VH-VL binders against SWR1-complex protein 7 (SWC7). Designs and how they scored, part 1

Every score and structure here is a prediction.

Target 1, 125 residues: SWR1-complex protein 7 (SWC7), of Kluyveromyces lactis (q6cpf9)
Amino acid sequence: MSTQNDSIALLLLQITLYHQQELAHADSSLSLDELLVEPIVDNTVVEKFTSHSMVQIYAPELAPLNIRSIKGLISDLFTNTNIQEPKNLITLANHYYSERLNYLQEEKIPELIQQMKDEYRKLAE
Structure headers, positions and changes below count from the first letter of each chain, unless a header shows other numbers; Kabat numbers aren't used for antibody chains.
F, E and O stand for the ipSAE by ESMFold2-Fast, ESMFold2 and OpenDDE, each averaged over both directions (binder to target, target to binder). V2 = 0.75 x the mean of E and O + 0.25 x the DockQ between their complexes.
[cut] stands for letters that were removed.
Atom coordinates printed by the task and the answers are left out, and those that the model quotes come from them; centres of patches stay.

## First folded at step 1 (VH-VL; from e11 with heavy chain G99D S101G S102D S103Y W104L Y105W R106L S107H)

Design e12
Fold by ESMFold2, look of step 4:
Structure e12 (fold): chain C 125 residues (1-125), chain A 125 residues (1-125), chain B 107 residues (1-107)
Amino acid sequence: as target 1 above (125 residues)
Amino acid sequence: EVQLVESGGGLVQPGGSLRLSCAASGFTFSRYSMNWVRQAPGKGLEWVSYISSSGSYIYYADSVKGRFTISRDNAKNSLSLQMNSLRDEDTAVYYCARDYGDYLWLHYYYGMDVWGQGTTVTVSS
Amino acid sequence: DIQMTQSPSSVSASVGDRVTITCRASQGISKWLAWYQQKPGKAPKFLIYAASSLQSGVPSRFSGSGSGTDFTLTISSLQPEDFATYYCQQANSFPYTFGGGTKVEIK
């Protein structure tokens, strides 16, 4: 439920997706279409994710994770994310981005607006 | 108003060195991968090098590996190509080109959507 | 490396003609093919990505098709501004490779 969980999931998906694109372009025997469904997760993905400031600040428990654990997180995203589109790194990333936008639009921004209105009323009394 | 402007071309002898620069404006440079592409007089296009948006992924054509070095400075919106051990066959117009990408989700179809007007490198005795 | 073979190397055509240019990859590249237009003394202009998607601002008389190894660029009704050299480029893998170009000339 936490917006941090969705943001961390999006970060991992983005790092993983970008890496697949670069691997496929470096090695013509690799198919990007296949990698989007079955990504190669190596130390580059792990290092970029665990060293990212978002992880260090908002999910420090993930910073010491090894490659097997990171592969597990990605596998969990494929297994547990309920979407209607065929699942791949792009459609999963779209899902978590949309959840973040929904949170901002429907919950957080209205909450902040109401807090500002409450602060204004207190100052005006 | 998206623009790429190359500079640093000129006449150089075989075995010499030259550094090309590309100044970017009108877009967020740090969000895009960049390429160098060259075109020998009267010939077709040849891809030379690629650098990812962060600079973490770098690739070269076999014809230039070990002699050319691509780099970027995201704070200054500049791309560079250091060319060493130049040969007659390196004579070409050199273009700086921005990778097309869906920045939102880092999906890439790897076309080059913005090109500079080129800078001419002539290697001759 | 993936070789890109363009044909024909040149086309003589009149305004209003339908022009077809083909591009063949030496191995499968899915839909990761781009098309460019280049006029003399100018940088290439991006036309089509992902085999069939038109870049913003490209006239609808341009269309692309194909997947795998065989790709086609079609100009449905040639206009005076379309006389240029056209290049395909695979974006499936490094090294990126271009076709040899097709020069479209006035008959």
Scores: ipSAE 0.021, ipTM 0.669, lowest interface PAE 6.8, mean pLDDT 87
Fold by OpenDDE, look of step 4:
Structure e12 (fold): chain C 125 residues (1-125), chain A 125 residues (1-125), chain B 107 residues (1-107)
Amino acid sequence: as target 1 above (125 residues)
Amino acid sequence: EVQLVESGGGLVQPGGSLRLSCAASGFTFSRYSMNWVRQAPGKGLEWVSYISSSGSYIYYADSVKGRFTISRDNAKNSLSLQMNSLRDEDTAVYYCARDYGDYLWLHYYYGMDVWGQGTTVTVSS
Amino acid sequence: DIQMTQSPSSVSASVGDRVTITCRASQGISKWLAWYQQKPGKAPKFLIYAASSLQSGVPSRFSGSGSGTDFTLTISSLQPEDFATYYCQQANSFPYTFGGGTKVEIK
């Protein structure tokens, strides 16, 4: 386990956010602004999240989660993520995107570059 | 009972090879990422390698890159470490350790919560 | 690589003492920090992650605190079975790295 948690959180938020967009388009009675704060979590969200390869690989313990538990996870993101107000699906997603981006720029990419250099060195020997 | 049991340690000459094994029992092995950690005599702990639950993601310490290969067989509940081009500084007790992550809150709950008893590798002329 | 600086390297204490071990990361690791206990001739034992007891069976006298770069393991009242070497470990980024260890010895 490492920064995969941020990726998993971002994945969940992105799936949820996308789903809210779909719902809002399909049902004019739904307020997109309200859904950003209190998102609808249904079986579609659960299925997309739990079946995703990232979840299967990095967090297989989340694979058997039900709708209630996924709702709980989303709620926990709202409650426990420390970001500036307003707190909604977009700002939360942006937060975790930033965290992931920082990791990639500062750690992951440099690591890959080093690995590439190492491989090149081996080939040059 | 959750258990990890290492084997394959022994005495080997510099430049030689050795294959370590770790047998897992008492838990769903395929759901957990695994680590190798070593400890030189009288020294601290050193992380050696990581392999994700599916085996798709692998990482190595710089000190062993290009020489060691981690692998797993989820059907057999086994973890392996192929060690080639062994050096004196590779002398250590080698532990396999299970990665634990709790995603209940999608926060950073982590630990290597299960360790084997270790297997001793001695590299000497 | 993230360097983990653990202090002190050793501490002499008596039963009943409060013992504090510090671990500092060279860069922010959020709460990707674990503490381990190791007794001579034995494998390390997972104690707690950054700020709470996670491992079942770990006595309540063990507690962790901290986030970002500075972390602390506290034994509120040292017991005879607590004399051991303790290690911190970051899992924020690969390679995983351990602190140098803190040996808690009997005074």
Scores: ipSAE 0.006, ipTM 0.596, lowest interface PAE 11.2, mean pLDDT 88

## First folded at step 6 (VH-VL; from s28 with light chain S93R F94Y)

Design w01
Fold by ESMFold2, look of step 6:
Structure w01 (fold): chain C 125 residues (1-125), chain A 126 residues (1-126), chain B 107 residues (1-107)
Amino acid sequence: as target 1 above (125 residues)
Amino acid sequence: EVQLVESGGGLVQPGGSLRLSCAASGFTFSSYSMNWVRQAPGKGLEWVSYISSSGDYIYYADSVKGRFTISRDNAKNSLSLQMNSLRDEDTAVYYCARESTSVTGWLHTYYGMDVWGQGTTVTVSS
Amino acid sequence: DIQMTQSPSSVSASVGDRVTITCRASQGIRSWLAWYQQKPGKAPKFLIYKASSLQSGVPSRFSGSGSGTDFTLTISSLQPEDFATYYCQQANRYPYTFGGGTKVEIK
């Protein structure tokens, strides 16, 4: 999947994960371990995600999404992400972070290195 | 130099209102959660309110809930506490304090308050 | 809410003495406990976080220990500048709560 989709997925996971931590920190009846597997998604998550500059700039089609649609995106991340570890918000976030690093290492960094080599050559001429 | 400077304290009658502000400098204010903590004369410390770095999470002590409003302006590096319906027991020095946290494996750990302002005094008296 | 109980309420000690202050939480707070030093007319100073980790710039004569409900702050060799009131604070849940304080005075 595209580098921007991985970054947007990671953003949604980060926002959702932080929300679970705050909910559990404020309410002793909530278990973070359970929330990492079955997260609570409410308007706070939706507003933080859809108003985020990354979404507005790089995925503007997601900015008008409502809570049902955002819950659906999170559910799809749990269902469709293939990882070896048991799935929770942390292991999913690790996955998309690793995918972003792999893209940088295999695609973007070699391109930037070549651009730097070209710039050094031009400066020496 | 990392600094927090409170202002806006003063003498006010019961039922009155007062707005405290806290100016932050020397660090990236928008990256830190913030607290208000108060200390009545000759007494211990009492946590008053919390606001997350983005402003999306706000909590209050039961003693001030519904009367006090915490807010922040990240563009101006400022934290505010609007205090309405003031009571005699709200008399205290009010400190703004920076939350210290760490993130490991996407999880936040809450350490306490690592930077404090000098405080501003609020006196509620007839 | 989690109640924090400090003891003793005050202690008189000489320069060079070892001073130990205890803090008990009414519920388990893991190791999410902070210690502060406060001198008269001044803001609190952050000393210890995570029960036992020393904040940068704090002298090594200060140390903290404990987990769960029982915690201690130790000053291994009391110095004249250590005259102050010390507070513990749990960071495990909102609302954050402080102990009642321990006044350390030089005799």
Scores: ipSAE 0.471, ipTM 0.814, lowest interface PAE 2.4, mean pLDDT 91
Fold by OpenDDE, look of step 8:
Structure w01 (fold): chain C 125 residues (1-125), chain A 126 residues (1-126), chain B 107 residues (1-107)
Amino acid sequence: as target 1 above (125 residues)
Amino acid sequence: EVQLVESGGGLVQPGGSLRLSCAASGFTFSSYSMNWVRQAPGKGLEWVSYISSSGDYIYYADSVKGRFTISRDNAKNSLSLQMNSLRDEDTAVYYCARESTSVTGWLHTYYGMDVWGQGTTVTVSS
Amino acid sequence: DIQMTQSPSSVSASVGDRVTITCRASQGIRSWLAWYQQKPGKAPKFLIYKASSLQSGVPSRFSGSGSGTDFTLTISSLQPEDFATYYCQQANRYPYTFGGGTKVEIK
């Protein structure tokens, strides 16, 4: 459950991060460095996030969220995420990416391997 | 009543070891991240260590990294701090502190340390 | 690490006074700041989170403001039970760091 939430959080951060990059690219008056700390969350971010298949499948309760709620989620990520680096969209995304990898390497993959072994044993009996 | 109770403090010589415990009651311990914070005599507060609700995330202050180990037993509603290679500067009152949590949708939001124990005193001296 | 500098280190005040305590971060921490109250021989008490949000049960005479690097804790009308040491704490990054504290004393 927590791993799914991590994946959803990462997705939101990635969408938001990409959007900041696009905005900064499109408007030279915008500072990417500032946007990484205080990102612009608009309808584009909301639509991309809420319509994403990952959200619809694993977090359908997030699908109907509006811009205010999405801003709140992003704010909560900034508030709740514990990292050693200064908090910004990049470091937050990197954190959740790292946690996902660690989970896969240290827990999920070994678990799957064990399950496979157990199944083979059952078949051999 | 929500409560945290530290224990295990005492007098120890430099280089010695000590294990602190924090007993939680009155709330779902497994749902909260926990911290150790210490306060040297007559000094301010110093964060020592953090452990997430599941124990998946652990962080230490540089001053204790490699010497202290934080752990938790959610089944026993217990938080621990194993302190090795103790130094004079580790002398302090040690508090366990719960991070305030609010559930918003799929996210848990932490706002600060809303519950503290009474503290347990650790004195490192020859 | 992020250094938190509180000022003043101590302040003498009377009941009814307006007391202002400042906390400065060595780098931007946005609004990720908490305030605590500590009385002698007691554990800290959680007062304010996210720079300006009052913890449940905290009297309304307490308020917090600020963002970025400069933050303020204000007690609008000091009460007898408010004489204590106050600490700010940043949660923008690990390690968590506290200010040096401000002791509010009786004048």
Scores: ipSAE 0.008, ipTM 0.617, lowest interface PAE 8.9, mean pLDDT 89

## First folded at step 8 (VH-VL; from w01 with heavy chain S54D G55S)

Design x02
Fold by OpenDDE, look of step 9:
Structure x02 (fold): chain C 125 residues (1-125), chain A 126 residues (1-126), chain B 107 residues (1-107)
Amino acid sequence: as target 1 above (125 residues)
Amino acid sequence: EVQLVESGGGLVQPGGSLRLSCAASGFTFSSYSMNWVRQAPGKGLEWVSYISSDSDYIYYADSVKGRFTISRDNAKNSLSLQMNSLRDEDTAVYYCARESTSVTGWLHTYYGMDVWGQGTTVTVSS
Amino acid sequence: DIQMTQSPSSVSASVGDRVTITCRASQGIRSWLAWYQQKPGKAPKFLIYKASSLQSGVPSRFSGSGSGTDFTLTISSLQPEDFATYYCQQANRYPYTFGGGTKVEIK
C-alpha cells in the first residue's frame, strides 16, 4: 500500500471513530465498545470524509463516493489490514498511524535529505 | 486570558425572538466544543445546547428543540444561539461555556465546562 | 435522560466544618461527573472533573469521589469563600444534566 493510501485510511478511521464516540454519547442504547468493532457509517461520516481537504487534494477519486462505497472501504480496512491484536477502530488507527510514521522516517525524510544534498552539489558546481 | 463574553439578552414578548452571541478570546476557539447553559431566576442550571468544534455535531435539550438554533463562526471566534418562539419558561440567564476535552490515543474525553461567560439575561414576559 | 439527584438541597455550616454533598445518577455514568461552584450573581466555576480530578487552581480542600451512580463532593475545612451553591453534572450522555444544587450557607 502507498503512503498516501495509508494517510487516507487513517483519516477515514479517525472520522469514523470520532463519529462512534458522538453516537454513543447521544444514544444510551449504543455501546462505544461495540461500535469500535462494528461502527455505524452514515451520511455524516461520508460528508466529512469526502469533503475533507486531504481527500480533495490527494485522493479526488474518492470524493464522489456514496455511503455504500464508504462502508465498503471501512469493511476492507477491517478485513485486509494485517495486525495481530483484535481489530477495532482504535487498533486499526494505531496501525495506519504507525505505517505513516515509518514511511516518514524510512523513506520520505531520507529522500528529502538526498534532494537537499543534490541541490547543494549543483550550487557548488 | 481565556474569556467568553455573552451578549444579546433583553426583554421580549412570548412568541418573540432573540439572538444571543458569545465572543471567545484567549484560546483556539475552533478546537473546542461549546455549550449554552441557562439558569432561571432562583433555579438551578439547565443545559441547553451543544455544538462540536467543527459544527458537525449539534444537540439540544428537549425543552428547546425546534425553537433554538446553535451555530458558530470559528473565523470570528463567535458562538450564537438563535431563539425563536420564546416562552415564559425560557426566562433565564444564558451562559456560553467551553467544553473541556482531552484526547488520549484516539479517544476524546469530555470533562465538563471549564470556562464560562458572565451570562446574558433573557426575560420573556407579556 | 439521566437524572441527577443532589442532596442535601441546603446545608448550614461554620467555617472549619467538613461539608459533604451527594449526587446520585439515575443510571451508571462511570466517572463522567463534574462539580461546579456558583456564587450569587456569578457564573459557575469548574471545580472537579472525572468525579475526582481537581481542576487547576482549585484549593485542595475540595475533593470528589465516586463512580457509577453515587458521587460525593467534600470540603474538608470550609472557608468563608466557600459559601455558595454547588452543582453536579453528568457528561456521560446527551442531554447533559445537572443536579438540583446544594446551597452551603452560614450557620
Scores: ipSAE 0.615, ipTM 0.871, lowest interface PAE 0.8, mean pLDDT 94
Fold by ESMFold2, look of step 8:
Structure x02 (fold): chain C 125 residues (1-125), chain A 126 residues (1-126), chain B 107 residues (1-107)
Amino acid sequence: as target 1 above (125 residues)
Amino acid sequence: EVQLVESGGGLVQPGGSLRLSCAASGFTFSSYSMNWVRQAPGKGLEWVSYISSDSDYIYYADSVKGRFTISRDNAKNSLSLQMNSLRDEDTAVYYCARESTSVTGWLHTYYGMDVWGQGTTVTVSS
Amino acid sequence: DIQMTQSPSSVSASVGDRVTITCRASQGIRSWLAWYQQKPGKAPKFLIYKASSLQSGVPSRFSGSGSGTDFTLTISSLQPEDFATYYCQQANRYPYTFGGGTKVEIK
């Protein structure tokens, strides 16, 4: 079970980060600074992630995951993402956002343009 | 034009129930968190309840917990407040209000309520 | 809960006067403070967000300042349409809380 798709990793980080903000906004005993490093992952995060249309469409193997597995995915993001900044939900989100922009500009758009050219050539036959 | 229009206010006896509705138009309702705020006659403003854009985060003022239920239907651009076990102190004008936020560096800043409806009056009396 | 203490409860002023309204939070709320104007029988109108940012369409004679616990709303030159009740509201955490209001009246 892997979140190596940069868009899916970013989605999980965004859902998790927003959840921490809402928890801290509602409970004065919770510190957002601490939650950004050690997030609370509960069924709200799991349900929002696994039911999200991006997961259903682009990573359906993740849709049946339970809370233990989702916690594992988040832990893997903290462990396996190589960045120089101190790791927290914000710096990890910045990383995957940058990776997605780079992928779009350097790989995906050129690939789609080529597919469009190939499709037009086949129609002319 | 961005608009919120409340309806469903009226006169009820103590212990009764009433359901308020708020119709939204002129903006993408499903992108905004929403609030109910009330104002008793001659008094100040009191926040009542909050619901996030996806309904995953719902909060109530202590004075209404267990009696009021906020909900939304994003397909119909509608916000609702089900009010049960009504009391004299629930007498007020009830406003629906759109939450305004921004995001900087993935962090939300909560600005306040930038769009308000005209209000609907709830009177609880014997 | 974060208590918002607003003063004065009323002020009597003339057109052209400078009016200052204060709002104090019982604990730090950063800059997450809003100001509203309300006229009798009408919904509140959003004036200022983030303590000092002016909402679109609000006249520049309105200004806000403050951070942490102490905040002010200033009307630099009071106009006839500014006679109303003004409320502050913290947006730092739930439950959202309002000040008690300041009624600005004709002297």
Scores: ipSAE 0.545, ipTM 0.824, lowest interface PAE 2.0, mean pLDDT 91

## First folded at step 9 (VH-VL; from x02 with heavy chain T109E)

Design y03
Fold by OpenDDE, look of step 9:
Structure y03 (fold): chain C 125 residues (1-125), chain A 126 residues (1-126), chain B 107 residues (1-107)
Amino acid sequence: as target 1 above (125 residues)
Amino acid sequence: EVQLVESGGGLVQPGGSLRLSCAASGFTFSSYSMNWVRQAPGKGLEWVSYISSDSDYIYYADSVKGRFTISRDNAKNSLSLQMNSLRDEDTAVYYCARESTSVTGWLHEYYGMDVWGQGTTVTVSS
Amino acid sequence: DIQMTQSPSSVSASVGDRVTITCRASQGIRSWLAWYQQKPGKAPKFLIYKASSLQSGVPSRFSGSGSGTDFTLTISSLQPEDFATYYCQQANRYPYTFGGGTKVEIK
């Protein structure tokens, strides 16, 4: 997965995770612990995800996705993410958050610093 | 200062309609879920409705479902309650109340309502 | 829905007294229980959240305890400004529900 995909994955997980909390809060028959492993994905999740500015700007190809495709994306995150068991929305979110943080610290920030140095050098000439 | 101010209460006949408003100030309104809570004369508190910060989640008490509509305008720091088909039992002081929440890790915790308005009185009577 | 049973409905006490109010939930609500104080003609005031956490600015003479289904609000030494009606509220799930209230009156 690309670093951009990591950010989008994290967003999807965050939206889905919060949705599970709201559902469990609204329906006593639902267990949050179970939903964290087998989340409910409905139109609320789809609309919130596909309309999000991050998706619109950085992953516009995901904007037209439907419930089935979003379910597929979430399923893929559960299947393809290499983390210590157990896998649930929280552990997945932690993973992608860490990946994003590492990218920022090790690649993005140093790159920006270098760009700033280059620009400063040009101005000094 | 964090403040909520309700308005729109009044006297209405059964079957009538009212629209309540709640003006928020002193805090980032768009970051908080909001509630309406009412209190009939001489009675206890009754939760009426909830709306999340982004309006994606809305809930109603059974007693008002299908009759009341909660909404918010985050750009105007405003909460509203449209009340239709009013009944005598809807007579009460109506409070808007801010939900107090925290995030631990990825989990949202619901603490209750930490800020209340002064209330606005709705009287339904023939 | 979760029913909240509050007791007693009223209590007469004097300044300096220890006052205890009980709230029982019809089902387990973990620690998602809040307490409010309300004076006549005023809006409720948030006192305690998560059963035992004191809201900022609330005097230390107020305390909450309990988990699961049984909860208690205690005023260790009642002050003149504490005469009011108190309500518990579960925040475990929607619909939110309140106890019937306990009026603390002057003896």
Scores: ipSAE 0.774, ipTM 0.906, lowest interface PAE 0.7, mean pLDDT 95
Fold by ESMFold2, look of step 10:
Order: structure tokens, then sequence, then C-alpha cells
Structure y03 (fold): chain C 125 residues (1-125), chain A 126 residues (1-126), chain B 107 residues (1-107)
């Protein structure tokens, strides 16, 4: 997944995860352990995600998506994310967090350092 | 100084209405969930209502559901409680209180209420 | 709803005494329990969260313990400023519920 998709995937997972906690906190018939594997996705998740500034700025094509499409994105995260651990909202969130951290450490920071070195050399000429 | 100040209490007849306000200062109000808690004369504490920082999650005690409405205005750092169809048993000191929470490994931990206002008194008498 | 039962309802004690207050939940609340202190005419003060974690600025003579359904608040050596009413509160699920309170009085 691209660096923009990793941050957006993490956002969707965080919003969805927090929603499950609030649902279970308010309704004793709901099990958080079960919701982490098979989350309830309703209009609250959709509205929080599609209106989020990260989505508006970095993934504006996702802002008009309806509940069916957002459920599809979450299902795709469960299906297509390749991890060793059993899949749930937490293990998926850990994965995308780690991918974002790796991108910053291995790609973005070295690229910025190289750009600064190139600019410094041009100024010295 | 972190501070919450309630206002709007007073004497009202049964069936009447009253709107309580809570002014927040000294912290980023929009980052915190908020509660109303009441205490009848000579009695203990009773939770009344909760509103999340973004107003997406709102809950009420059964005793006030349908009669009270919690709201917030993050631009004005204010919390409100609209109280309709007031009853004798609603007589109490009403506190606004800031929710304390933390996040550990993507999971929110619910700690309780770490900052309280001084309270405002509501008296409902026939 | 989760009912919280505090005992004793009052205790008479002297400065320097060790005081223990108990709180029992009607069902498991894990460790999501808070303790508050309230003096007459004042708002409650947050003392302890997560059953045993001391809020900043609270004296170390206060401690909490327990998990599941049974919890305690202990004041190891009472000071004059500790005479107050103490409340437990579960934070495990809405509606939040408080114990009935324990009044700690000067003997």
Amino acid sequence: as target 1 above (125 residues)
Amino acid sequence: EVQLVESGGGLVQPGGSLRLSCAASGFTFSSYSMNWVRQAPGKGLEWVSYISSDSDYIYYADSVKGRFTISRDNAKNSLSLQMNSLRDEDTAVYYCARESTSVTGWLHEYYGMDVWGQGTTVTVSS
Amino acid sequence: DIQMTQSPSSVSASVGDRVTITCRASQGIRSWLAWYQQKPGKAPKFLIYKASSLQSGVPSRFSGSGSGTDFTLTISSLQPEDFATYYCQQANRYPYTFGGGTKVEIK
C-alpha cells in the first residue's frame, strides 16, 4: 500500500476501533472481542471518516463514499492485509502504524536529507 | 488554571424548564468529553449525562432521558444542559465535570472525572 | 446497570488512624474504578483512577486496590484535611454509577 494509503487505512481502523469500544461501553450485549474481528460499521464511522481533514486533504476521492463503500474498504483491509497475527482491528492497526513508521525511517527522512545536501551544494557553487 | 464554572441554576416550578451552562477555561475544551453529575440535598452523587469531545456520542441516565438535552459549543468553550419537564426529584446541585481518559495500544481507558466545577443549584418546588 | 455498594456508610476516626473503605460492584468492572473525596459545600475531588493509580497532587497516604468486583481505598495515616465523604465510581460502562458514599468523621 502507498504511503498515503497506509495513513488513511490507519485512520479508518482507528475510527472504527474507537466506535466498537463506545458501542460495547454502552451496550452490555455487545462483546468487544467479537467486534474487533467483525466490526459494526454505521453512519457514525462513515461520517467521522469521510469528513476527516486527512481524508479531505490526502484522499479526497474517498470523501463522497457511502456506507456500503466504507464497509467494503474495511472488508478489504481484513482480506488483503498480509500479517502473521490473527486479524482484528488492533493487529491491523499495528500493521499500518508499523508500515508508516518504516516509511518515515527508510524512505522519507533519507530523501529529505539528500534533498538538503543537494540544495547546500548548489548554494556553495 | 484549569477551571469549570456552572451557571443558570435557580428556583423553578414542576413542569418548568431551565438551561444550565458550564464555561471552561485553562485547557483545550474541544479535546475532552464532558459530563453532568448531580447531587440532591443530603444525598450522594448521580451521573446525569455525557457528551464526547466531538458530540458524536451522547448518553443520559434513564431518570432524565427524553427531558434533558446535553450540548456543547467548542468554539465558545461551553457545555450546556437543557432541562425540560422538571420534577421535584430533579432538585440538586448540578456539576459539570471533565472526562479523563487515555489510550493504550489503540484502546481507550476510561478513568473518571478529573476536573469539576463548583456546582449550580436547581430547586424544583410546587 | 452496575450497582456500587460502599461500606461502611460512616467511620469515626482520629488523626493518625488507618482507615479502609470498601466498594463492591454488582458485576465485574475489571479495574475501571475511581475514588473521589468531597468536603461539605465543595465539588468532589478526583483521588484515584484505575482502582490503584494515584492522581497527581494527591498525597501518598492514599492508596487503592482491587479488581473485578471488590475494591478498597486506604488512608494510611489520617490528617485533619482528610475528614470528608468518599465516593467510588465505576467507569466500566454507561451509565456511570457511584457508591453511596462513606463519611469519615473526627472522633
Scores: ipSAE 0.585, ipTM 0.837, lowest interface PAE 1.8, mean pLDDT 91

